# Designs tried in a protein design chat: VH-VL binders against DENN domain-containing protein C297.05. Part 14

Target 1, 138 residues: DENN domain-containing protein C297.05, of Schizosaccharomyces pombe (q9y7q7r449to586)
Amino acid sequence: VNEIPGWNDVDLYPLFRALSIPNILVLFEAALMEAKVIFLSENLGMLGYASQALLHLLYPLTWQGLYIPVLPRRLISCFEAPCSYIIGTLSYFFHMDDVPLDNIPLVVCDLDKNSVSTFGKIVRLSRSLRSKLQAHLK
Short names: E, the ipSAE of ESMFold2; O, the ipSAE of OpenDDE; V2, 0.75 times the mean of E and O plus 0.25 times the DockQ between their complexes.

## First folded at step 6 (VH-VL)

Design d8b (from d8 with heavy chain S31D N59K; framework fv_daxdilimab; at its last look DockQ between E and O 0.09; V2 from the best seeds 0.00; counts 0 for: pae O 9.3 > 2, placed apart)
Fold by OpenDDE, look of step 6:
Structure d8b (fold): chain C 138 residues (1-138), chain A 119 residues (1-119), chain B 110 residues (1-110)
Amino acid sequence: as target 1 above (138 residues)
Amino acid sequence: QVQLQQSGAEVKKPGASVKVSCKASGYTFTDYGISWVRQAPGQGLEWMGWISAYNGHTKYAQKLQGRVTMTIDTSTSTAYMELRSLRSDDTAVYYCARKSLYGNAFDIWGRGTLVTVSS
Amino acid sequence: QSALTQPASVSGSPGQSITISCTGTSSDVGGYNYVSWYQQHPGKAPKLMIYDVTNRPSGVSNRFSGSKSGNTASLTISGLQAEDEADYYCSSYTSSYTLVFGGGTKVTVL
């Protein structure tokens, strides 16, 4: 997994320690369909690790949306962006009312609670692909 | 055969609680969620909330916040809806329905459970 | 959230086409393409007829079609048949991450 050129410094361990494989798969599916992904944690470092790991999992696909690993509270309006994004923010500053819903699906992942919430319709991988990917991630 | 089997009719007094069960079969329980919808006699459909059988996350109708609790038992593929502090206007047929994890439509419905609240 | 607005009743003769409207706001019908339609016969559970504004589940007659314009979604029943006599409910996802139903429309086949 870490044999990807240019990604030798990416550590997947923090993400896999924080989240169950099923939850990681949901995030992966969300990213594949260019949904909105919000990472929540009380640890800023964890936000960086998680988002980096997700991008790594997308290889060889490159994320084309907005990418803000750590969003400060003062820039909360970034959640209003009418485009795909991967944004991390401190959980204790986050409120769902800050995130307007639109036709772009949203996934909110609390890294500290190993929880993933989905809003809207996310295209899921086929059962066979999910199983295969899950087996690969284990 | 995909189906949702609901528990039988209930008769309760005001102030009591009721817990309706919904057993799923014919599909992978954790690949979907369960929504609860009720219908008072001669009235329309009212959404109560839903629960994900994948991660257990719930969303309740605002008017029922504090009185309703939805749970799942993945080992038995059963969803539960508990409504507390019952009153007469809670008298209704309560339906459970299958909800896509990422969807907003209910494609499979239980036959409904009549809950009558009367003094 | 308040119920979506549907006409109380709609009637038509066999073979005709009828349309049921479902009016909401930009926070529900107008904001998302997550409108569903359900058919309910007396004493029966609702049946999903349309989802995501226009899609029909397997087994649903192609006489049923859905559309949306602005804050109003519509269910059209073509070639009206006696068996179509039922109550129809629309629903929509909301900006509050909830779901709301319409008040229902009674369809009568004359």
Scores: ipSAE 0.012, ipTM 0.626, lowest interface PAE 9.3, mean pLDDT 90
Fold by ESMFold2, look of step 6:
Structure d8b (fold): chain C 138 residues (1-138), chain A 119 residues (1-119), chain B 110 residues (1-110)
Amino acid sequence: as target 1 above (138 residues)
Amino acid sequence: QVQLQQSGAEVKKPGASVKVSCKASGYTFTDYGISWVRQAPGQGLEWMGWISAYNGHTKYAQKLQGRVTMTIDTSTSTAYMELRSLRSDDTAVYYCARKSLYGNAFDIWGRGTLVTVSS
Amino acid sequence: QSALTQPASVSGSPGQSITISCTGTSSDVGGYNYVSWYQQHPGKAPKLMIYDVTNRPSGVSNRFSGSKSGNTASLTISGLQAEDEADYYCSSYTSSYTLVFGGGTKVTVL
């Protein structure tokens, strides 16, 4: 009862260091429904660590969408892709107005500010399950 | 110095169109989005829409959908807002504003362009 | 509806602190940390005072501070001065990638 399926303590450390438990849960819910996830940071290593940690949250499920943990500025048009993705980029070059909103929900996570913003409809885990997960993570 | 220079005041009749320009200087134009905000006399701020200077994508306020077109010209670092089928209640000061990096706020504003719609 | 609600006016004496509220919904103020505040003097363009709920741009006095609780954001002006007399607007991103302004609050220094 002490462990939550799909959670690896070692692999999750970068997310726990950067984000509150409620925010980590939002990312997990977004990943389960194959949303679009954007990670922002001024630290390139953090973009890679957080993206990898999110993939580990999905275990044993595999990520089927686009996966670019560090996106260079010249490829920012990748945010226009009509499919799910996990993409990290430097916060300095990121503009929300460059990312279209379609029928796939979007989650923007600023790792430097503990900020998770959701656009579109995200299916949340039940209140009971969310409470259990939050209690176990503390 | 970073600034936005807007075109001069205009007087229009109902049913006409107006196109307001907003020329950027002192920064890399394609790095920041442009938003348009208007303010009717004695009233508050009303967001009209935004345009990405990077890729030209737009989002318009629901109220104005179908009457407004926003464009950019990267060769002149200029944004444009065209409002068609003008009504008397479109009389306002029209501001362009640079969206901050990240896109969350308007950090640089033009001085505004008064558009008066009268018969 | 999801319009942001501000009081029409707030007043205070020099040296006092005042607080301006900005109430929205979970689809804007409550759901996002993208609340900003603008100061506008008569005949002038708005000036950004606070972004991302609490952050001050370079050159904005530390007398201005922002906060948020639930669906309500607040701007606090401490050490009120005559120059603070202006209209103040909050804004927020919405769940549909749009921006919404509050109706504005006139601050009067008595």
Scores: ipSAE 0.186, ipTM 0.728, lowest interface PAE 5.0, mean pLDDT 86
ESMFold2 (binder alone), look of step 6: mean pLDDT 93; pTM 0.952

Design d8c (from d8 with heavy chain S31D N55K L101F; framework fv_daxdilimab; at its last look DockQ between E and O 0.83; V2 from the best seeds 0.00; counts 0 for: pae E 5.4 > 2)
Fold by OpenDDE, look of step 7:
Structure d8c (fold): chain C 138 residues (1-138), chain A 119 residues (1-119), chain B 110 residues (1-110)
Amino acid sequence: as target 1 above (138 residues)
Amino acid sequence: QVQLQQSGAEVKKPGASVKVSCKASGYTFTDYGISWVRQAPGQGLEWMGWISAYKGHTNYAQKLQGRVTMTIDTSTSTAYMELRSLRSDDTAVYYCARKSFYGNAFDIWGRGTLVTVSS
Amino acid sequence: QSALTQPASVSGSPGQSITISCTGTSSDVGGYNYVSWYQQHPGKAPKLMIYDVTNRPSGVSNRFSGSKSGNTASLTISGLQAEDEADYYCSSYTSSYTLVFGGGTKVTVL
């Protein structure tokens, strides 16, 4: 993982400590297809680490959607954006009904519970590629 | 004390509408959502829908789409549930409940409002 | 959305441990960790006993525990007491942004 140029510049440990590899792969797949990704945690720092780590995993691809590592409650309307985004927010104040139904797939990740919930259709990597990535991430 | 105070029992004719209120107190109203759950006599719980107290986003059970409207009044910390085109099988105790966290669990419940639909 | 499947009734003697199952699909119970359990005594509003599969709200006895495997969540009541006699309902979030309840289980303390 750290053999890729630039990967040493980002601390991936918080994400890998918080989430299982299968869950990370789901997030990766979601990001690849430019889905909506929501990170939840009671720790604001974790939100920053997790989202940054995810962006880094996309290398050499660059995220083109909305990116808000820490969204305050007062800006919850950002979830209504009809575009791809990676947004983090405190889990305590988050409700799924704050995110309008959309044709863009949504992945919600609770970093504190190592939980990933998928809404809509996420394009999955092939089993072979998934296995290879999983092995590489271990 | 955190509580949800619901309006009183209602008796309605078929085809009529009913609007049940749910006043929240003891917590920041806009930090949570309100869910509505009904229970016909001797039957189980049925989820009707919920509403965000922050932005008013709603999500209704498919069965009730078009017939139910949930609203909030943040100034009074009150949630409302209107059910239209009432039928006899709408006879039930209607509960409002506070939706806490994104886990969609209801940790605070009102005492329920009996709505009777009869000819 | 079809209701989650629960046994109609479960019984046990005081002090025993009983388990109530809640079976759904990969679109609800199996798809998310948003399973809750509610206790309801006759004529009373439901009470949250378990949320997020395993978590107990403050004030809920540690005799109540939750688990999940595949598409089936379970509520276990250990050290069964007379006061535990009630109806129990499971619920789960769904892939359709909805919530679904189980049919309910009547727990009888013999």
Scores: ipSAE 0.021, ipTM 0.697, lowest interface PAE 5.0, mean pLDDT 90
Fold by ESMFold2, look of step 7:
Formats: structure tokens, sequence, C-alpha cells
Structure d8c (fold): chain C 138 residues (1-138), chain A 119 residues (1-119), chain B 110 residues (1-110)
């Protein structure tokens, strides 16, 4: 229904199906400030779709941090990286205790529950810009 | 069955330290976190901190930062909480609790360890 | 930083419904869906009743339900029974990766 330049509706549909527009904007704001973003789901395919969709929303910006859309349990130590990342993992074995606090803000998104939790300060877009983006995404 | 077995009651003087143990059984120890919660006589629950049994990351309540150390021993499936520089207002029942995989809920609790700090 | 605000006591008659409130801030209850509720009988360890605002663990009666609106979470006990007389605590995750409990609510069955 609403279009963003360069979008493929098939590629982005799972994200908009899973999350409300306000929550998608929080993820977008987090990615713009190079925060740590963690996607959780019981569905491995959903982790890939959501991670890719977030990168597409950043156009024309490119993601410079770690990008691991599906992280296996044996590599859970990647959450210790001292840099920004977009990492997806199964909600079954995810614990907040495994993500160290540092100066980089963290956003945890549960794709199965339309839940976005923010740790640290995320710089918000101006109220007028958020309203314009919400109108165009509906 | 899933259980957390805590060490016995302690009586301490102000300025001393106490180390409470919490031995897990009936589940894969490294798949969960361990949280410590205390309750002074007649008072509510106070969260002290938690530790990841897999990575060993800790997070402590601000009030206790610098006085508390939480550790794990995966070979014995045991968590430890050490509280230093004890004061009389540290008199409480100290619980360990298993922190669930998802969310921040404490689904299995130990029986508690009474620590009495008297002058 | 601050403890979550709960009423000191709530009472009801057998068979009635009661609701316990748990009020925090946008930095805890309002900002996260990690609210839990615990029941504690005298001399016993707490028992988890609700997690993630609304979810019941296996073995917890469906008479217990949770909800949240803004900065306030609520626990509702329907069909009040004598064994429900206990202390109830809410908890929430915070923006500092810490957890905070409410002050507790004594539920009395009249």
Amino acid sequence: as target 1 above (138 residues)
Amino acid sequence: QVQLQQSGAEVKKPGASVKVSCKASGYTFTDYGISWVRQAPGQGLEWMGWISAYKGHTNYAQKLQGRVTMTIDTSTSTAYMELRSLRSDDTAVYYCARKSFYGNAFDIWGRGTLVTVSS
Amino acid sequence: QSALTQPASVSGSPGQSITISCTGTSSDVGGYNYVSWYQQHPGKAPKLMIYDVTNRPSGVSNRFSGSKSGNTASLTISGLQAEDEADYYCSSYTSSYTLVFGGGTKVTVL
C-alpha cells in the first residue's frame, strides 16, 4: 500500500506483518545511530527477513557493523562484540545476561510478539519527521 | 526434578563477608541464568543481581555495586554470591532463583539462606 | 531506580475478582514487556505467577491474569479462594539491565 523508494514489497512484507509501524520506526532510529539490534523469533526464516528488511530501510546508507541474521547457539559470544551489530537468534536460548552493557545502545525486538525493548538512549527523529514517515508507511 | 539447594544459615559480625552457595540439579545449568534476591525480616523482595551461567556476565543492583560478587562453577553446577563489608541492615533471607531463557522471570527458587548480621 | 508502586493491601470475598496495580515509569514498566508477578506465602520462597506481562507458567491457574497500560501493570485474581491469601510482588526489567520489585501487596480473603 505505502511505498518506499527501492522497496520490493515481497522482501519487506514479513517485517510489516510482524511489527507495528511505531516499533519499526524505533528499529530504524536505532540503526541510524548504529546501535546494537537483536532480533528474536522461534522462526529462523523470520530472523533473516527482518534483518534484511531493516537494512533496506536504511537505503542509501550502508550497515557497517556486524551482520549475522541467524546466529547459532554455539556462536552466542558474538553478542560480546564491542561494536554495533544486527544479530538474529532463536528466542529459545536468548538471555539478556549474555549481552554486556557498554556505551552502545541496545534494542531487542521479539518478532513473534511485536515487542521492541530499548536499553540506553536512542536518538529519536523529530516529531514532524516521525509523523511523515508513519503516514507514508501506512 | 529441578531444584536449587542453598547453603545453611550464617551469623556474621559487621564488616565481615558471607558467601552463599546455590547448587542446581535436574536441568542443564549453563542454559539459564541465576539471580539473587534478598528479603529483610518483614520486608519486600530486593533484587541483588544476576549472572549468566553460560557466559559469566554479571549485572548487580546499583546499591550493591562494589560490595557483591557473583560467580559460577559449571563443573559443579553451583552459583555463589559473596557480600562483603556486611552491615546490620544486610540481615535478610537470601534466595537464588533460576532466570528463564526468555524474559526476566524467576521460575525456580531456592529455599533461602538466612544471614544474620549482629553487633 | 525506584521501587515499583503497589497498594499495601487488597481484600476481597471468596469468588470475587481483585486487581493489584504495579506502577513504574517509562524506564521500566512502561518501556518493557518484562513484567512478572510473584506470589509468596509466609515462610516460603516466592512463586512465579505471571511473566512477560500476560503469560502464565505451566501449573498456574487461569484465574490469574496480567495486563499493562502505560506505566501500570495489573494482576487480576478471579474467583478468589482462601489459598490466594499471600503477598504479591511485581517486577520489571529496567533501562540499566537491572530488575526492580514492587513493594508488595498483601491480599486478604475475607
Scores: ipSAE 0.083, ipTM 0.705, lowest interface PAE 5.4, mean pLDDT 86
ESMFold2, look of step 6: ipSAE 0.068; ipTM 0.688
ESMFold2 (binder alone), look of step 6: mean pLDDT 92; pTM 0.948
OpenDDE, look of step 6: ipSAE 0.018; ipTM 0.687
ESMFold2 (binder alone), look of step 7: mean pLDDT 93; pTM 0.951

Design n7a (from n7 with heavy chain N56Y S60R; framework fv_gevokizumab; at its last look DockQ between E and O 0.17; V2 from the best seeds 0.00; counts 0 for: pae E 18.3 > 2, placed apart)
Fold by OpenDDE, look of step 6:
Structure n7a (fold): chain C 138 residues (1-138), chain A 121 residues (1-121), chain B 107 residues (1-107)
Amino acid sequence: as target 1 above (138 residues)
Amino acid sequence: QVQLQESGPGLVKPSQTLSLTCSFSGFSLSTSGVGVGWIRQPSGKGLEWLAHIYWYDDKRYNPSLKSRLTISKDTSKNQVSLKITSVTAADTAVYFCARRSYYGSGSFDYWGQGTLVTVSS
Amino acid sequence: DIQMTQSTSSLSASVGDRVTITCRASQDISNYLSWYQQKPGKAVKLLIYAASSLQSGVPSRFSGSGSGTDYTLTISSLQQEDFATYFCQQYYSTPYTFGQGTKLEIK
């Protein structure tokens, strides 16, 4: 079903199965505005699927920020980076205390609980932009 | 244009299985971001969401009725089916099928006109 | 489950009136709220989504507002064809739930 050239190995199914439509849209909006995105899951594989799926949805835009699908605990300081990032980590090792809040909006998504927490202002997509994105996924 | 139409037995006896079919046109369940759901409305009462099926064949059910519901799709026929087992008088309602689009509203943007199903002995 | 409450089950108004219908959620649904119009023998029509976004083809006299748990549908100038039942729906989480509906009748 993935018809985007060069993305044949990306499976969107896990993300769409794990998250509600509203939550997926929030993640998309966050990524489009180059916010900080944190994926949480007890399943490492799910972290990879989710982050790849999000990048795929951004097509033809390419993510310019930090991208770490699976962050080991030893590199927890990466959350302190003063830049946009998409980072996944195991939920049971994650603490909000590890993530300093700054002027860059932050979205934390628990893939296992289908929950999204937003810190800062996320700009919502217009209907026109949403329709355009949908067209790219056909 | 997008259209949906429900079909059902009209009358079902208690303890039997209710089978409903939604036939649609103007869109395909092979399209990413598209789903079809079932909603019912008892006379004089509000709407109740029953089940939903996504284009990638994932299914969601109302937890209160999950044990009795089965939703399925036939993409080639543009049809979605719903089965409700062990029906009682409480299942008497108008049954609607509706389309849901992921990247538009996330809501039900097109509905059928509904089909009345009465459960009576 | 998230409970959706429309405290007004019926409302009488005249053509040209400004009409307001309210909907309350049992918890914060973050604007994931839609409004529908239902007429006997016709397909239910989506009016508003995301609390305040007007669905394509819907007249501009319809508008939605609100946040958190409280939402409002407004018809700025009621037309004859607007007499119907209106209901809200949250799609924040499953199971998706609807309000009881508000029947708008001719005064």
Scores: ipSAE 0.014, ipTM 0.607, lowest interface PAE 8.8, mean pLDDT 90
Fold by ESMFold2, look of step 6:
Structure n7a (fold): chain C 138 residues (1-138), chain A 121 residues (1-121), chain B 107 residues (1-107)
Amino acid sequence: as target 1 above (138 residues)
Amino acid sequence: QVQLQESGPGLVKPSQTLSLTCSFSGFSLSTSGVGVGWIRQPSGKGLEWLAHIYWYDDKRYNPSLKSRLTISKDTSKNQVSLKITSVTAADTAVYFCARRSYYGSGSFDYWGQGTLVTVSS
Amino acid sequence: DIQMTQSTSSLSASVGDRVTITCRASQDISNYLSWYQQKPGKAVKLLIYAASSLQSGVPSRFSGSGSGTDYTLTISSLQQEDFATYFCQQYYSTPYTFGQGTKLEIK
């Protein structure tokens, strides 16, 4: 019987490789306020790695919303869910029109372009706390 | 006292494989967040990033050259190697290896002196 | 790919001058910008990282500033050893790219 790996086994590096520190902080802030997060990539593995890394950054907080790191193209209507979510999908199949305008606050992250777009009000951490976190993460 | 030193063939014939070795001291690739990269400078031109490799063997390649590049490491020897296949005169350059401290400055903080490689028949 | 442009290929200056070298990115790079010094026969030296952070062991006459797409390296009082070529580099996203360089020459 193999033990399930603990939170210390999660590799955060794939997220840092794909995104700048400021963009990672936006994702962290969004997740703390239980916003909706969409990851986009042409690489299916990257969708899984980034989603898992974001969950790990929240430790010891536990994500309680939908968690679908790789969404098949047939299930795009899941972006309409009223609850918080972390959903990843292939960039090719995603269009912003798939997400209802009133389904905010929302963050869309393209892992292949280092792009994080926010929709609605995302509460930012204080200037001093952001600076401390940036120094820690660099 | 971080030091890096490039080693290469000096002269390579067209169509052959160029093999470069970076030998370093004062740090180890077993250190989290540490990587080694390769940058080149053709005569009269700017610097071009080629590839880098991290402590856990993650590799990144410049897309313009990706089909011809292979980077690898030997942590026990404190060495990183770069191979460039099917070389042409366009590959004539000074080749540098450099350390990257991802959790530190995030930049290439220590460089070797560079080694000239000339591709000539 | 993010293009880095150093519009000035060479500058002439005298010891004691204040010198400014500019670098422009083709898109916002969020201060993930470094400056390097290259001298003939010597290893390339990191001067500035994160747009404005001075690398350990670099003299305080070097400073960096800028944000978004426009960045500058300033040498407040030029010394004899500062005649070299200076490169900017973005490390916001791969492929990491360099400016073409600015040669700082004695007048």
Scores: ipSAE 0.000, ipTM 0.509, lowest interface PAE 18.3, mean pLDDT 83
ESMFold2 (binder alone), look of step 6: mean pLDDT 90; pTM 0.928

Design n7b (from n7 with light chain S93R T94Y; framework fv_gevokizumab; at its last look DockQ between E and O 0.04; V2 from the best seeds 0.00; counts 0 for: pae O 10.6 > 2, placed apart)
Fold by ESMFold2, look of step 6:
Structure n7b (fold): chain C 138 residues (1-138), chain A 121 residues (1-121), chain B 107 residues (1-107)
Amino acid sequence: as target 1 above (138 residues)
Amino acid sequence: QVQLQESGPGLVKPSQTLSLTCSFSGFSLSTSGVGVGWIRQPSGKGLEWLAHIYWNDDKSYNPSLKSRLTISKDTSKNQVSLKITSVTAADTAVYFCARRSYYGSGSFDYWGQGTLVTVSS
Amino acid sequence: DIQMTQSTSSLSASVGDRVTITCRASQDISNYLSWYQQKPGKAVKLLIYAASSLQSGVPSRFSGSGSGTDYTLTISSLQQEDFATYFCQQYYRYPYTFGQGTKLEIK
């Protein structure tokens, strides 16, 4: 009746299928501190689904940075942006040298390998809060 | 059509504060991924990047000048301002403002014509 | 800071010539390089971004190439309106830095 249009349609399942809960928590922590997040996959659909799922996990917070679930090659310069972002790209197009490292932490997540790499400091949630979230996400 | 125009004092005395305004049209700083920056060019010398301000009010400064620079925006007026404190003859240059869009080329795709500022001894 | 060097400060050429302007970075900039055209009294124009991508509205006679530390701008058939000063710029790391410029003059 009284609901946010389209919000209840967000499916978190693709993210939980691709990543372990500890890795999802790292992504959540990175997004809360407005870090840079890069999703990698050979499947274009997974890039879109994972990006949307991460935004849903932040509710009611809104994402203020760049948001490009599938990066066209003409926008490669977005990796150097001095702001937070969520960017997805095909794994075989991605080269770490394309990403200048600055003061904003970076997380690179390979959805096909359940792999999350961090560069710089990610502020972690307290141990008790992480344990509670892990229990609720199961 | 995208246009930018610099406005400045022309002449300033040493030790004073230089204030510059960039007025623009054809785009808004409320648009995600958009920023405006300042670049200067001393006579017969290369270009020097000074500062940027972005749609989300994030700011970046050239580290060699950061202590003297202040950038700000007024999104409703389509204006960006730069202040440079404690000017010397080394600050004599043509000052440009330019747009950058990360959803576009990611480079300075539109520039103003520049305004000359002379710091007289 | 990343230094950008344009070893040629002035270059003479005639209409119709093929012209190449070079730019060297002090370290690998991973193709985060732009080329700009500057004429007196006119706004600076972006020509090339990402080392080789042609900006919208720029004539196809302009092209960019290179990688790592060495980059070039090529004008395949010089036109009267192409006599100007050309700058390269890196945007790989702060602070963003420019080459000193290459002035293209009528022979």
Scores: ipSAE 0.051, ipTM 0.678, lowest interface PAE 6.7, mean pLDDT 86
Fold by OpenDDE, look of step 6:
Structure n7b (fold): chain C 138 residues (1-138), chain A 121 residues (1-121), chain B 107 residues (1-107)
Amino acid sequence: as target 1 above (138 residues)
Amino acid sequence: QVQLQESGPGLVKPSQTLSLTCSFSGFSLSTSGVGVGWIRQPSGKGLEWLAHIYWNDDKSYNPSLKSRLTISKDTSKNQVSLKITSVTAADTAVYFCARRSYYGSGSFDYWGQGTLVTVSS
Amino acid sequence: DIQMTQSTSSLSASVGDRVTITCRASQDISNYLSWYQQKPGKAVKLLIYAASSLQSGVPSRFSGSGSGTDYTLTISSLQQEDFATYFCQQYYRYPYTFGQGTKLEIK
């Protein structure tokens, strides 16, 4: 994956270190269907790494929604955007009350706990396709 | 081709420290995503994962043994070392080192032949 | 920890037989399951990963199937060189854990 020209500066390791492969696949599925993705961490750097890694995994598809790797608390209203987004924010001042649920599925990923929470219906890849993707990730 | 070979003392006394070395060829621990792990097998029993080390020197340990395990690498020598402190008879086993890729599969795709270590007074 | 159980510790078969070895996880491991072959004095060999993906260089007579907690390794037509011990391993969650093994012996 890191062999993609122009993506040499993307480090996938932080994401793979933080999350299990199943959770990474959920994020991938969410991104593929242009859902809302929220990354949580106590480490700002980790937020940047995680979001970049997810975008990298989407190649050659390009993300068309909002992309805010690190959302400051003063801009918390961005979660109210009625569109797809990938947003990271510090976990210790994040509340689900800040995120209105609508018809766009939402995935919240806590990078520090290796957990994903899904709100709404995420279209899941078949087990065979997941296995194939896993094989290509090595 | 990828090859791994374990080396150890063969016999260790209780309470001593067991030192193992894995020498490998056909790949490098400077390659992103690559790791080397240790697995042991007591006679007549299943395999037990112990620890592994990644190309970037990141390490993982079996929680049940973490306090006694230390894994390290020498990339220039293509070697990975494992130390187990305060050994007992329960540590008697064949010890394997194996390669794994951090990305994708969590499987071990290449193994050494193993080295027997007996803990006895 | 996730417990991996191979209820059959030993199995007798003949060359040409269809052989099935089962492995059960204490919880859903979502196909993050590998199969290995072990022979005395030789390096352990990876056969299957991701429950059903055949490792490069492994004969096509080997196949893996299953989902959730129950998985199966199948040898469609047993060859002489296939008599060995087979282990399953989950890599869904740390620590990675193995089954106790199934020894395939000549009948």
Scores: ipSAE 0.006, ipTM 0.617, lowest interface PAE 10.6, mean pLDDT 91
ESMFold2 (binder alone), look of step 6: mean pLDDT 91; pTM 0.932

